# Designs tried in a protein design chat: miniprotein binders against Heme oxygenase 1, chloroplastic (HO1). Part 3

Target 1, 212 residues: Heme oxygenase 1, chloroplastic (HO1), of Arabidopsis thaliana (Mouse-ear cress) (o48782)
Amino acid sequence: SKGFVEEMRFVAMRLHTKDQAKEGEKETKSIEERPVAKWEPTVEGYLRFLVDSKLVYDTLELIIQDSNFPTYAEFKNTGLERAEKLSTDLEWFKEQGYEIPEPTAPGKTYSQYLKELAEKDPQAFICHFYNIYFAHSAGGRMIGRKVAERILDNKELEFYKWDGELSQLLQNVREKLNKVAEEWTREEKNHCLEETEKSFKYSGEILRLILS

## First folded at step 11 (miniprotein; from d1 with F3L L4F)

Design g1
Fold by ESMFold2, look of step 15:
Structure g1 (fold): chain B 212 residues (1-212), chain A 103 residues (1-103)
Amino acid sequence: as target 1 above (212 residues)
Amino acid sequence: SELFAEMLEEIAEELERLAEELRREGRPEIARRLRRLAREIRRLARRLRRGEVSPEEVARELEEIAMRLMEIALELRRGRPEIAEELEMLAFALAWLAWLLRE
């Protein structure tokens, strides 16, 4: 009754919390000694985050748009596309006099991995595709929007705007992925569950650029 | 920090919005569960601002709340899939914040 995407969500959450517990077991520092307690986001770090994010969305959206692979065609024009929104935002930063940095390792690494998956492992690619948009809609939106409010004088970036209701857009894509996965073997599904953990780790490394 | 406490408060506010929608639709028991979780999140935000709790303890509490939200989302997936999606997004936002607190 529940779909494959729900499996991915529960597995990712459990693996994420299990990994956090292991890391927390080794750290006993007070809150004032943690980097988070002294975290002061900067426009420079935020720009690195936006540029690396754009590289990833450029990669995903170009692959989907240009593909003759029928399964990828199911994921065209979802309303979740971010590359054009980010292009508009980066143009605004240029107009304000900011220098736009080059992509850094987190974005480049994930972009390269996604290109490899698209050719060699389309099922994993589709799972990364969905999870990247989900991660942005969840933690990325909550953290990134709040930081932008604080460091950009309440500027509302296009990166956090959608044409339509976000939860409905995500639900539509979830349903497409669940349908595609109905033909997958348990082994194929288990492989994608392993890739789901990687997707959240890669996305987290890009989000962490805000801290740099 | 103040920024984290503000993000937690925004998540709690969204949970209350969803709870009120569910109450209006005749699901008061689920609505009450969400309001209880929202209150727990607000208490954690206040404790963070006051510097009276370890980041590890706050992170652990947020992870527990995230799992409970995932369970509620599962209960709603068939009847209210869009609300289930919003709850999962909020659960993962809490998990990311917990991850940042531990790092």
Scores: ipSAE 0.705, ipTM 0.840, lowest interface PAE 1.4, mean pLDDT 85
Fold by OpenDDE base, look of step 15:
Structure g1 (fold): chain B 212 residues (1-212), chain A 103 residues (1-103)
Amino acid sequence: as target 1 above (212 residues)
Amino acid sequence: SELFAEMLEEIAEELERLAEELRREGRPEIARRLRRLAREIRRLARRLRRGEVSPEEVARELEEIAMRLMEIALELRRGRPEIAEELEMLAFALAWLAWLLRE
């Protein structure tokens, strides 16, 4: 019995590659003139990324914490929570004399969408929940850390640290999600999988703020 | 572009580390597959630094490599779940880098 999380990861990777190929095909007709966006991360862009990320994590973590829905209750205090870590990092930026920006459209849009899903569509919400934490723990961590090292004089941010072994924390969440999904119909599973594209899009728009 | 190439090189180094671990554990075939992917990534990083390839071409090749890493991760999941997870993380890192290159 392949756990449902294995299906989620495969769909995530396939959608990520497929949708990017389709967007690239659409844009290749007009992109003759777009200068290769200089991949020059800025502290200001990075702060926007952190602020919008914090808004998303605050939204997720509050929804999970305040929920009486049994499915969401299983995901309380996973050790993957990032809102508090991000708060610490943003306070450090304040202490360094940086102005902390307000959340931008990507973060606000995703936060609002998550609130709407949490009430109406638990399977879709769990898709977002898993993909947000997984995306950060995987590629997001590597990219974000490398950018932070470059622009912040090798400052290690709390956003990229966990209170425990990350592999074990991710495994625990995977096992919980597999268990929750054992009770789902194939239609509910498919509905969760179909939401993966949107999760990648919204997370990607926030990640791109690093380059803004 | 330089930071991007550095990240690709870091991913390639991690793949070589994992390949060496798998080689020591008696999985030389999988280790050879990972070392091949690491060499492909390093080739892309060098070509990107030199402007010999478009960002879109690099993105497409990185996505292909990411998919191949996911396939290898699946093969390892039952025997070496920790290495499988590391490979999945690296695959998603490549996928996100590919995404960032297309825009």
Scores: ipSAE 0.684, ipTM 0.859, lowest interface PAE 0.9, mean pLDDT 87

## First folded at step 13 (miniprotein; from m12 with M67E M70L L74E)

Design k4
Fold by OpenDDE base, look of step 14:
Structure k4 (fold): chain B 212 residues (1-212), chain A 103 residues (1-103)
Amino acid sequence: as target 1 above (212 residues)
Amino acid sequence: SELLAEMLEEIAEELERLAEELRREGRPEIARRLRRLAREIRRLARRLRRGEVSPEEVARELEEIAERLLEIAEELRRGRPEIAEELEMLAFALAWLAWLLRE
């Protein structure tokens, strides 16, 4: 039996390739031809990205840590946690003389949405949990690391390092999520899958801060 | 963007590495498909550096390449799960880059 995570992965993969193309075409109002040349990451934009990312991870990890809900309890101390790593990175930026910005609207909006889901909709919350860590561990780290290397003189951030083998950490979380989802109805599974688009939207808006 | 062009070149190099591994393992057809995609990405990176492509064209080409990588990853999942996972990560990176270009 293909575990539910394979379904989640398939939906995630499909949305990244097809639905972002269609929504981008529909909300293409007059996108003034922003020359490709404007794809210039800034340290200030990257700091906004890190701060908003930290707010999302803090929110997600605190909800899981403080929860007595059996579904969330399985996801404590996965080794994928990023809040502490991001705190270390932001402290390094302070030591370099950078002012750390306050969280922006994208991070605040997503953090608040996660809090609301955690109480009302555990299946949707688990969708966000999976996709946040997955998106970071996949393409997110590649982009973010390369940007950081370019703008921070090859500084490797803790945000892109894991205590252990990332593949194994991800596999352990997949196995736990598959087990939790074995108890779900097909409707609950579908509801989790339907929330994938929102997770990508919210994560994407935070990733865009790199270019701000 | 020079940074975007460099990122695309690195993705192309990884695809060539994976293609060489697959060739050594006796999968020369899949290896040829990956080498084709790597060449397409490197062509795109060169066009980007020259300003010969719009952001929208780049985004569309990256999404097409990402979809083709995912198809290859799915074919490899049973026999080479590690390579499949690496191809999926590269496909997601291309998809995120495409998404960032549509602003």
Scores: ipSAE 0.736, ipTM 0.886, lowest interface PAE 0.8, mean pLDDT 88
Fold by ESMFold2, look of step 14:
Structure k4 (fold): chain B 212 residues (1-212), chain A 103 residues (1-103)
Amino acid sequence: as target 1 above (212 residues)
Amino acid sequence: SELLAEMLEEIAEELERLAEELRREGRPEIARRLRRLAREIRRLARRLRRGEVSPEEVARELEEIAERLLEIAEELRRGRPEIAEELEMLAFALAWLAWLLRE
């Protein structure tokens, strides 16, 4: 009764929780841990987050726009596009006198992986596409907007603005992915679930820059 | 801890808004479930401000709340898909905060 995206979200939540608990017990802690009381975002970290995010969105949106592959055409002009919004925000930072950093490893690694997927694994690419926009709309928006409020004197970044209703824009993409996935085998769906976990980790490494 | 507590309060406020919308539409049982989760989040935020919880305890509680929110979102998927989408976003925001706490 559930579509694939619903399965992906439900399984990803449970898989991430179980896997995170096990890995947390095995990881060696750094010399100094970052407890909750020490989340102290900086403008420098925020800029790295925006620049790495822009690299990912530039890559994702260019691949979709330049492709003549019919399945990718379904994902053009969703209203979720972020690259231009980020360009506007980075120009604002430059006008305020900030130096715009070069992309760092989290953004470069993910953008390179997306290029590879687009050529060799279009199903995985489409799943990453959806997951990147969803992650931004969920955790990225809520954390990033709050941090910007605190450290940017209540500046409202374009990165967190949409033309239209965000929930509807996401629902439209969900419906398209559910439709495309109707033709997938169970094995292909399970592969996308594995890629979804990777997308969550890649996106998290970029978001973590805000805390640095 | 003040930053995290403020984020939790904002999530709780949004849950209360969605709960009121559902109550007005004649779904008071689901609305009460959301309000209870919002109260749990606010209690967690207060304990966090007072230094009464470890990061591991906070992450565990957020994950439990996130799972319950996702279940409610799926109950609403057919009848109120836009609210289900909003609840799903809030659920994964909580899961994301928990992930950041453990890393």
Scores: ipSAE 0.772, ipTM 0.883, lowest interface PAE 1.1, mean pLDDT 85

## First folded at step 15 (miniprotein)

Design p1 (from m63 with R13E F29L L33M V53T E85R R88E E102R)
Fold by ESMFold2, look of step 16:
Structure p1 (fold): chain B 212 residues (1-212), chain A 103 residues (1-103)
Amino acid sequence: as target 1 above (212 residues)
Amino acid sequence: SEELARELERIAEELERLARELRRAGLPLIAEMLRELAREIRELAERLRRGETSPEEVAEELEMIAFALAWIAWLLREGRPEIARRLEELAMRLMELALRLRR
């Protein structure tokens, strides 16, 4: 049978597409008043995306590394860590003459929420932890890499490099989460499924910075 | 199986069609993303037919592609809601195929 991570992925996808269907229903605003999205990524928007992403990875990775709690120990040294890779990338941007922006609200908001979860709701925290790395690997990587190719003259950022096989690194973390979740009640799992939706929405707001 | 590989190829063909529509609509970077994802789906279908990977590994990769499509739809929802809806339908189809592969 499938494990809890598969429940999270299915629920996240269903709720994600359900929200789009609701937006497709006629709203109180007229159709002519709907905003028209322009898809014009810039280096400046991309830098905001990288900086806010780094703040989130700094938050996750510091909390995990500094924790004495046995549950968090399972998630140390996964090979998925991104904060150092992003530091290297941001230094490269400085060397190219770009000004590195301060973190913005999407990254700050998620970082603060993750700090609160780590203290008050560890089960939700490790689900957010997994979902953030999954979102990066499962779609953020493809979108972000393609944008970088276009706007950075095919520069390959360290943010999209791993020292092992990415699919295997993700699989290892998925197995650890499934094992930890075997002891959770149905009610605890359902709570984490609700948090999974939040994780994808927070991650989406950071990804959207590419267009800012 | 061969039937699942054929379904994957049909999804890839639809993505290629959407990519052409997006290019004509002045969104060539998103069109390139869809074309790349379609290529990845075709490569997975071929590996499945040749038995060069486990169904579990293919299912994992399909789920990752499905979420990539969902993120692209998220980015398009304000400007191209009909195309976003079509991408979401394909993402859900990929998730369902991944579930079948895990059975």
Scores: ipSAE 0.701, ipTM 0.848, lowest interface PAE 1.4, mean pLDDT 84
Fold by OpenDDE base, look of step 15:
Structure p1 (fold): chain B 212 residues (1-212), chain A 103 residues (1-103)
Amino acid sequence: as target 1 above (212 residues)
Amino acid sequence: SEELARELERIAEELERLARELRRAGLPLIAEMLRELAREIRELAERLRRGETSPEEVAEELEMIAFALAWIAWLLREGRPEIARRLEELAMRLMELALRLRR
């Protein structure tokens, strides 16, 4: 009994690679002349990333906490929540004398889109919910930790710490999502899967803020 | 299990080659990320050989590494499209292995 989450992961990986190949082919024709962008993370760019990430997580977590919709109620208090952890990290940056920027266009755009989906399209919203948390727990934490180590003198941020075993927390969410999706039609499942590309695009634009 | 372990080691070796290329290209931080992922893959291969982990646990770890590679590829897509493509291919290979382990 392969759960729906296995389908989501497969689609996520396939779409991530396919879209990059297409964009890379289009860009390779135009990029022959662009100087190799130096991947140089900055504290200012990293703060923009954290602020926009916090806006997205605040949006997701508020929607789920305030919702009486049965599908969303299953995802309350998963232990994967990041808004509070990000708040703690941003407070630490203030204590270090950094000015905390306002949210930028990538974070605002994604936050607004999530609000719209939550009301109109629960299956699409759940796609974003899962992919945001999964993306952070996978590649996001690896990249973010390495950047933080380089620019923050090995400061370990709360954003990359969980109360409990992360593998177990992820497994619990996967099981819940598999259970919820058992009640979905194939069309509803497909609709959820189709939203994966947008989730990666929006999350990717926020991740790129590290380089701004 | 030994065949799978050897395939993982081949992927790790390719990641180390890419890491050396990125370091020469002036991207030492990304090169370090790839070297760490290559190390994690090798450790996982050894755990598999010893029977110290379940196929499901290995599949989960491989998926996590695959997504990390995919995100690194995404960051490199504009400036290093060939390296990005090669990373995506490795990510897909890891996902395929993970799927086989869950069958």
Scores: ipSAE 0.645, ipTM 0.840, lowest interface PAE 1.0, mean pLDDT 88

Design q3 (from m12 with R43E E103K)
Fold by ESMFold2, look of step 15:
Structure q3 (fold): chain B 212 residues (1-212), chain A 103 residues (1-103)
Amino acid sequence: as target 1 above (212 residues)
Amino acid sequence: SELLAEMLEEIAEELERLAEELRREGRPEIARRLRRLAREIRELARRLRRGEVSPEEVARELEEIAMRLMEIALELRRGRPEIAEELEMLAFALAWLAWLLRK
């Protein structure tokens, strides 16, 4: 009923729903006794989020730019590239007097995994590539922009800006990935669907830095 | 809770913008479904601010709304793929918020 990218998105959504339904059977005190969780973002946590994100985007974008592998060539110059935008943002933080932290485990771990995939499992790599940009466009953009508004005096970071219409840029990449996946066996597609959950988990661990 | 409520209100505003675009293009039934979901999100934000709901219940309701948005996006994929893409982004923003709440 739809292309492979849509399969990935529905599988990811179903897995979140199924796993969270199991956790809903926990016994707890009455709701009058439980406070709602407090999220208190800090600039320091936000910087860790940006630095770990940049490491991931540096990894993706360098691999794509340097590759002569034919399927990776299809993903050059998508308009979604984030590394240069993040570099500009981090220079702004330096100019404001902040120290830029070193990457932390969430970013380092994902960067290393992506390098391994690019060499040993190219189909999984391009699925992670797509899912990372999609996760940023959804959660990163909508959560990260609001947090920046709150803690940076309404500073508009370049990380959340695109040249052109974001939904069209994502649609273009969806079409390229759907075409590449037409040549994949069902087993290869199923493997990439399993990797989709990993990509959201890794991206989520980086996104959590905003709240730390 | 105030930060989460504000993020929910922003998502609801984007849903209302998309609903109005669809209404103007002659798709008022889908527009009404999106406005209904936006109202559900705003009500959840109000309950959050008043402390009437647990983090677990908020996460569950966000997941339900996200799935309904995915269904609408599927209906629109052929005729309005850019709007379908926006709805999927909003659905996954809600799913990410739910995921963060459960951690």
Scores: ipSAE 0.811, ipTM 0.899, lowest interface PAE 0.9, mean pLDDT 87
Fold by OpenDDE base, look of step 17:
Structure q3 (fold): chain B 212 residues (1-212), chain A 103 residues (1-103)
Amino acid sequence: as target 1 above (212 residues)
Amino acid sequence: SELLAEMLEEIAEELERLAEELRREGRPEIARRLRRLAREIRELARRLRRGEVSPEEVARELEEIAMRLMEIALELRRGRPEIAEELEMLAFALAWLAWLLRK
């Protein structure tokens, strides 16, 4: 039996490739004339990304830490937690003389949505939980680190460092999630998978802040 | 576009590293597939630097490569779960880059 996380990853990759191809066909008429928008990240845009990311991670980690719900209890202290690392990075930015922005609409909206899901829809919440940490550990790390290197004179941020081997930390979370999902009905699994699109939308709007 | 080209080159280098590991482990067919993808990514990075490709075309090619990486990762998952995880991470990196190029 393929573990449920394998299903989640296939849905995730399929959404990235299919939905964008359809949206791209509609927007292609207007984008053809735009020069490759200079992929010129700013420190201000990057700080917005870090602040909104921190709000999302704070929200996830607090929900899981404070929850007595058995499903969430399995995901305490995974070593993937990012809120503290982001706090350290944002303090470094203050020490460098940068003003730390308040959270923007993307971060606030996602944080609020996660709070609502945590109470009402554990399967959907776990979809977001997994996809947020996975998206960061996968593409987000590569993109964000490279951006930080370019705009911060090769400063390595704590946001892109883990206490331990990241592959092992991700494997442990995958195994826990597979075990939790063994008890789910097919309908509950499908409901979790259906929430993937929203997770990508919300995470994507935050990631886009890097380019703002 | 230079930053994107550099990121694509780093992904291609990582794919070549993984391909060499798989070659040493006696999986030369999968290693050849990864080296092909690494070459395609490097060629795309070169075309991007030259302005020979649109953002939409780059995004489409990155998504195709990402899907092919996911297929390889799936094949490796039972025997080499660590390499499979690394390939999946790279596939999602490409997919997110494609996403950022379209928006």
Scores: ipSAE 0.705, ipTM 0.871, lowest interface PAE 0.9, mean pLDDT 88
Fold by OpenDDE base, look of step 15:
Structure q3 (fold): chain B 212 residues (1-212), chain A 103 residues (1-103)
Amino acid sequence: as target 1 above (212 residues)
Amino acid sequence: SELLAEMLEEIAEELERLAEELRREGRPEIARRLRRLAREIRELARRLRRGEVSPEEVARELEEIAMRLMEIALELRRGRPEIAEELEMLAFALAWLAWLLRK
């Protein structure tokens, strides 16, 4: 039996590519007038990205840490946690004389949505949990690190470092999630998979802050 | 965007590295598929630097390449899970770049 995470990854890629085509077609019909914002990352935009990312990770990690729900308890202390790393990075920016912005609408919206899901819809919440960490560890890391290197004079941020081997950390989370999902009905699995589009949308809006 | 072109070139270089590893391990067909994708990415990066492509066209091509990478990663999961994971990471990088181009 292919582990449920394999289904999640396939759906994630398929939705990520398909829904971008549909949203891009819908938004291009409405945004025909907005100049395609230049791919010019700014430190200010990047700080907004880090702050909103931290809010999302703080929200996830607090929910998991404080939860007595058996499903969430399996995902405590995965080594993928980013809130503390982001705190260190933001403190570094402050030491460099940057003003740390308040969280913006994308981060606030996603944080609030995660809180609501955590209470009402564990399968959907686990979808977001997995996709947030996976999206960062996969493509988000590559993009974010390259942008940071360019705009921060090759400064390596803690946000892109793990205390263990990232592949092993991801594998451990994958195995845990596969095990948790073995107890799920096909309907519960499908419900988790259906939430993937929203996870990419919310994460994408935060990632776009780099270019703001 | 020069930064985007550089990121695409780095992704292409990683794909060539992985293709060479797979070639050495006796998987020359998969290696050829990866090298093709690396060439397509490098050509896209060149076209991007020249302003020969729209952001929407770049996004579409990146999504296509990302999907093809995921297909290769799926084929490799059973025999080479580490390479499969690296290919998935690269595929998601391309997909996120495509996302950021579709504003």
Scores: ipSAE 0.716, ipTM 0.876, lowest interface PAE 0.9, mean pLDDT 88
Fold by ESMFold2, look of step 17:
Structure q3 (fold): chain B 212 residues (1-212), chain A 103 residues (1-103)
Amino acid sequence: as target 1 above (212 residues)
Amino acid sequence: SELLAEMLEEIAEELERLAEELRREGRPEIARRLRRLAREIRELARRLRRGEVSPEEVARELEEIAMRLMEIALELRRGRPEIAEELEMLAFALAWLAWLLRK
């Protein structure tokens, strides 16, 4: 119950509650007349997802590696890094004869926002950093790996592989973030909770590319 | 749909694996709660394959199960932090599926 990361986890989980549904209500048909899920993933959509994801991870990992800020040093070499894994995967796609698309708006928008945060709002940046890796480890991994099995003839992408135990890697980063947040005021924490909602929205728009 | 039902079954399998681990460690009450949730997920997958539920109904049920998983993870955070992390990952997988269904 105690710890800032747990506050973020519950805020993020509540993102998809009644308040989110009211804000974005788009369905007008009766429940009985609505179709079941119409998810038809394609390799083209999946590649857009991987490319936009890579842009975001390139952004995060370059900022952390090049930073002079002491608090960012705690987040180097977590074992969660994804950019090189994605580079390997995209090279595999090239070898299979696919064209690699250009990044699209979801990835470009989030990458630019993260660059702004790293410069102007380091607390929010660290929270986005954590939430992006967590979202991938949770939903991104489980959804993306299953889609890859379906459309890539059971290919296991490097994007979904870690050296060591994923839950331990995430726990280590949680502990680092909880320690950093001990110095934050309640107002600073509340701001980062608001940013947590944004991080999951941005991440969701990239994840949605899988279904495009 | 078939894809969604397969993802739900995979999540249920992971919950059962974690439940068995907790049972072996002397936590049969929590293990029982996880197995109950896994059964609920599998029943939802079956209803999906048969076309018995709307996307909105599925999303609501997934969100409810995800919240119950978060509560169990909180109970385990002190004693088994890695399992708590795994449960939170599974809960968020369900929440992401619910989010995608409402789009």
Scores: ipSAE 0.788, ipTM 0.888, lowest interface PAE 1.1, mean pLDDT 86

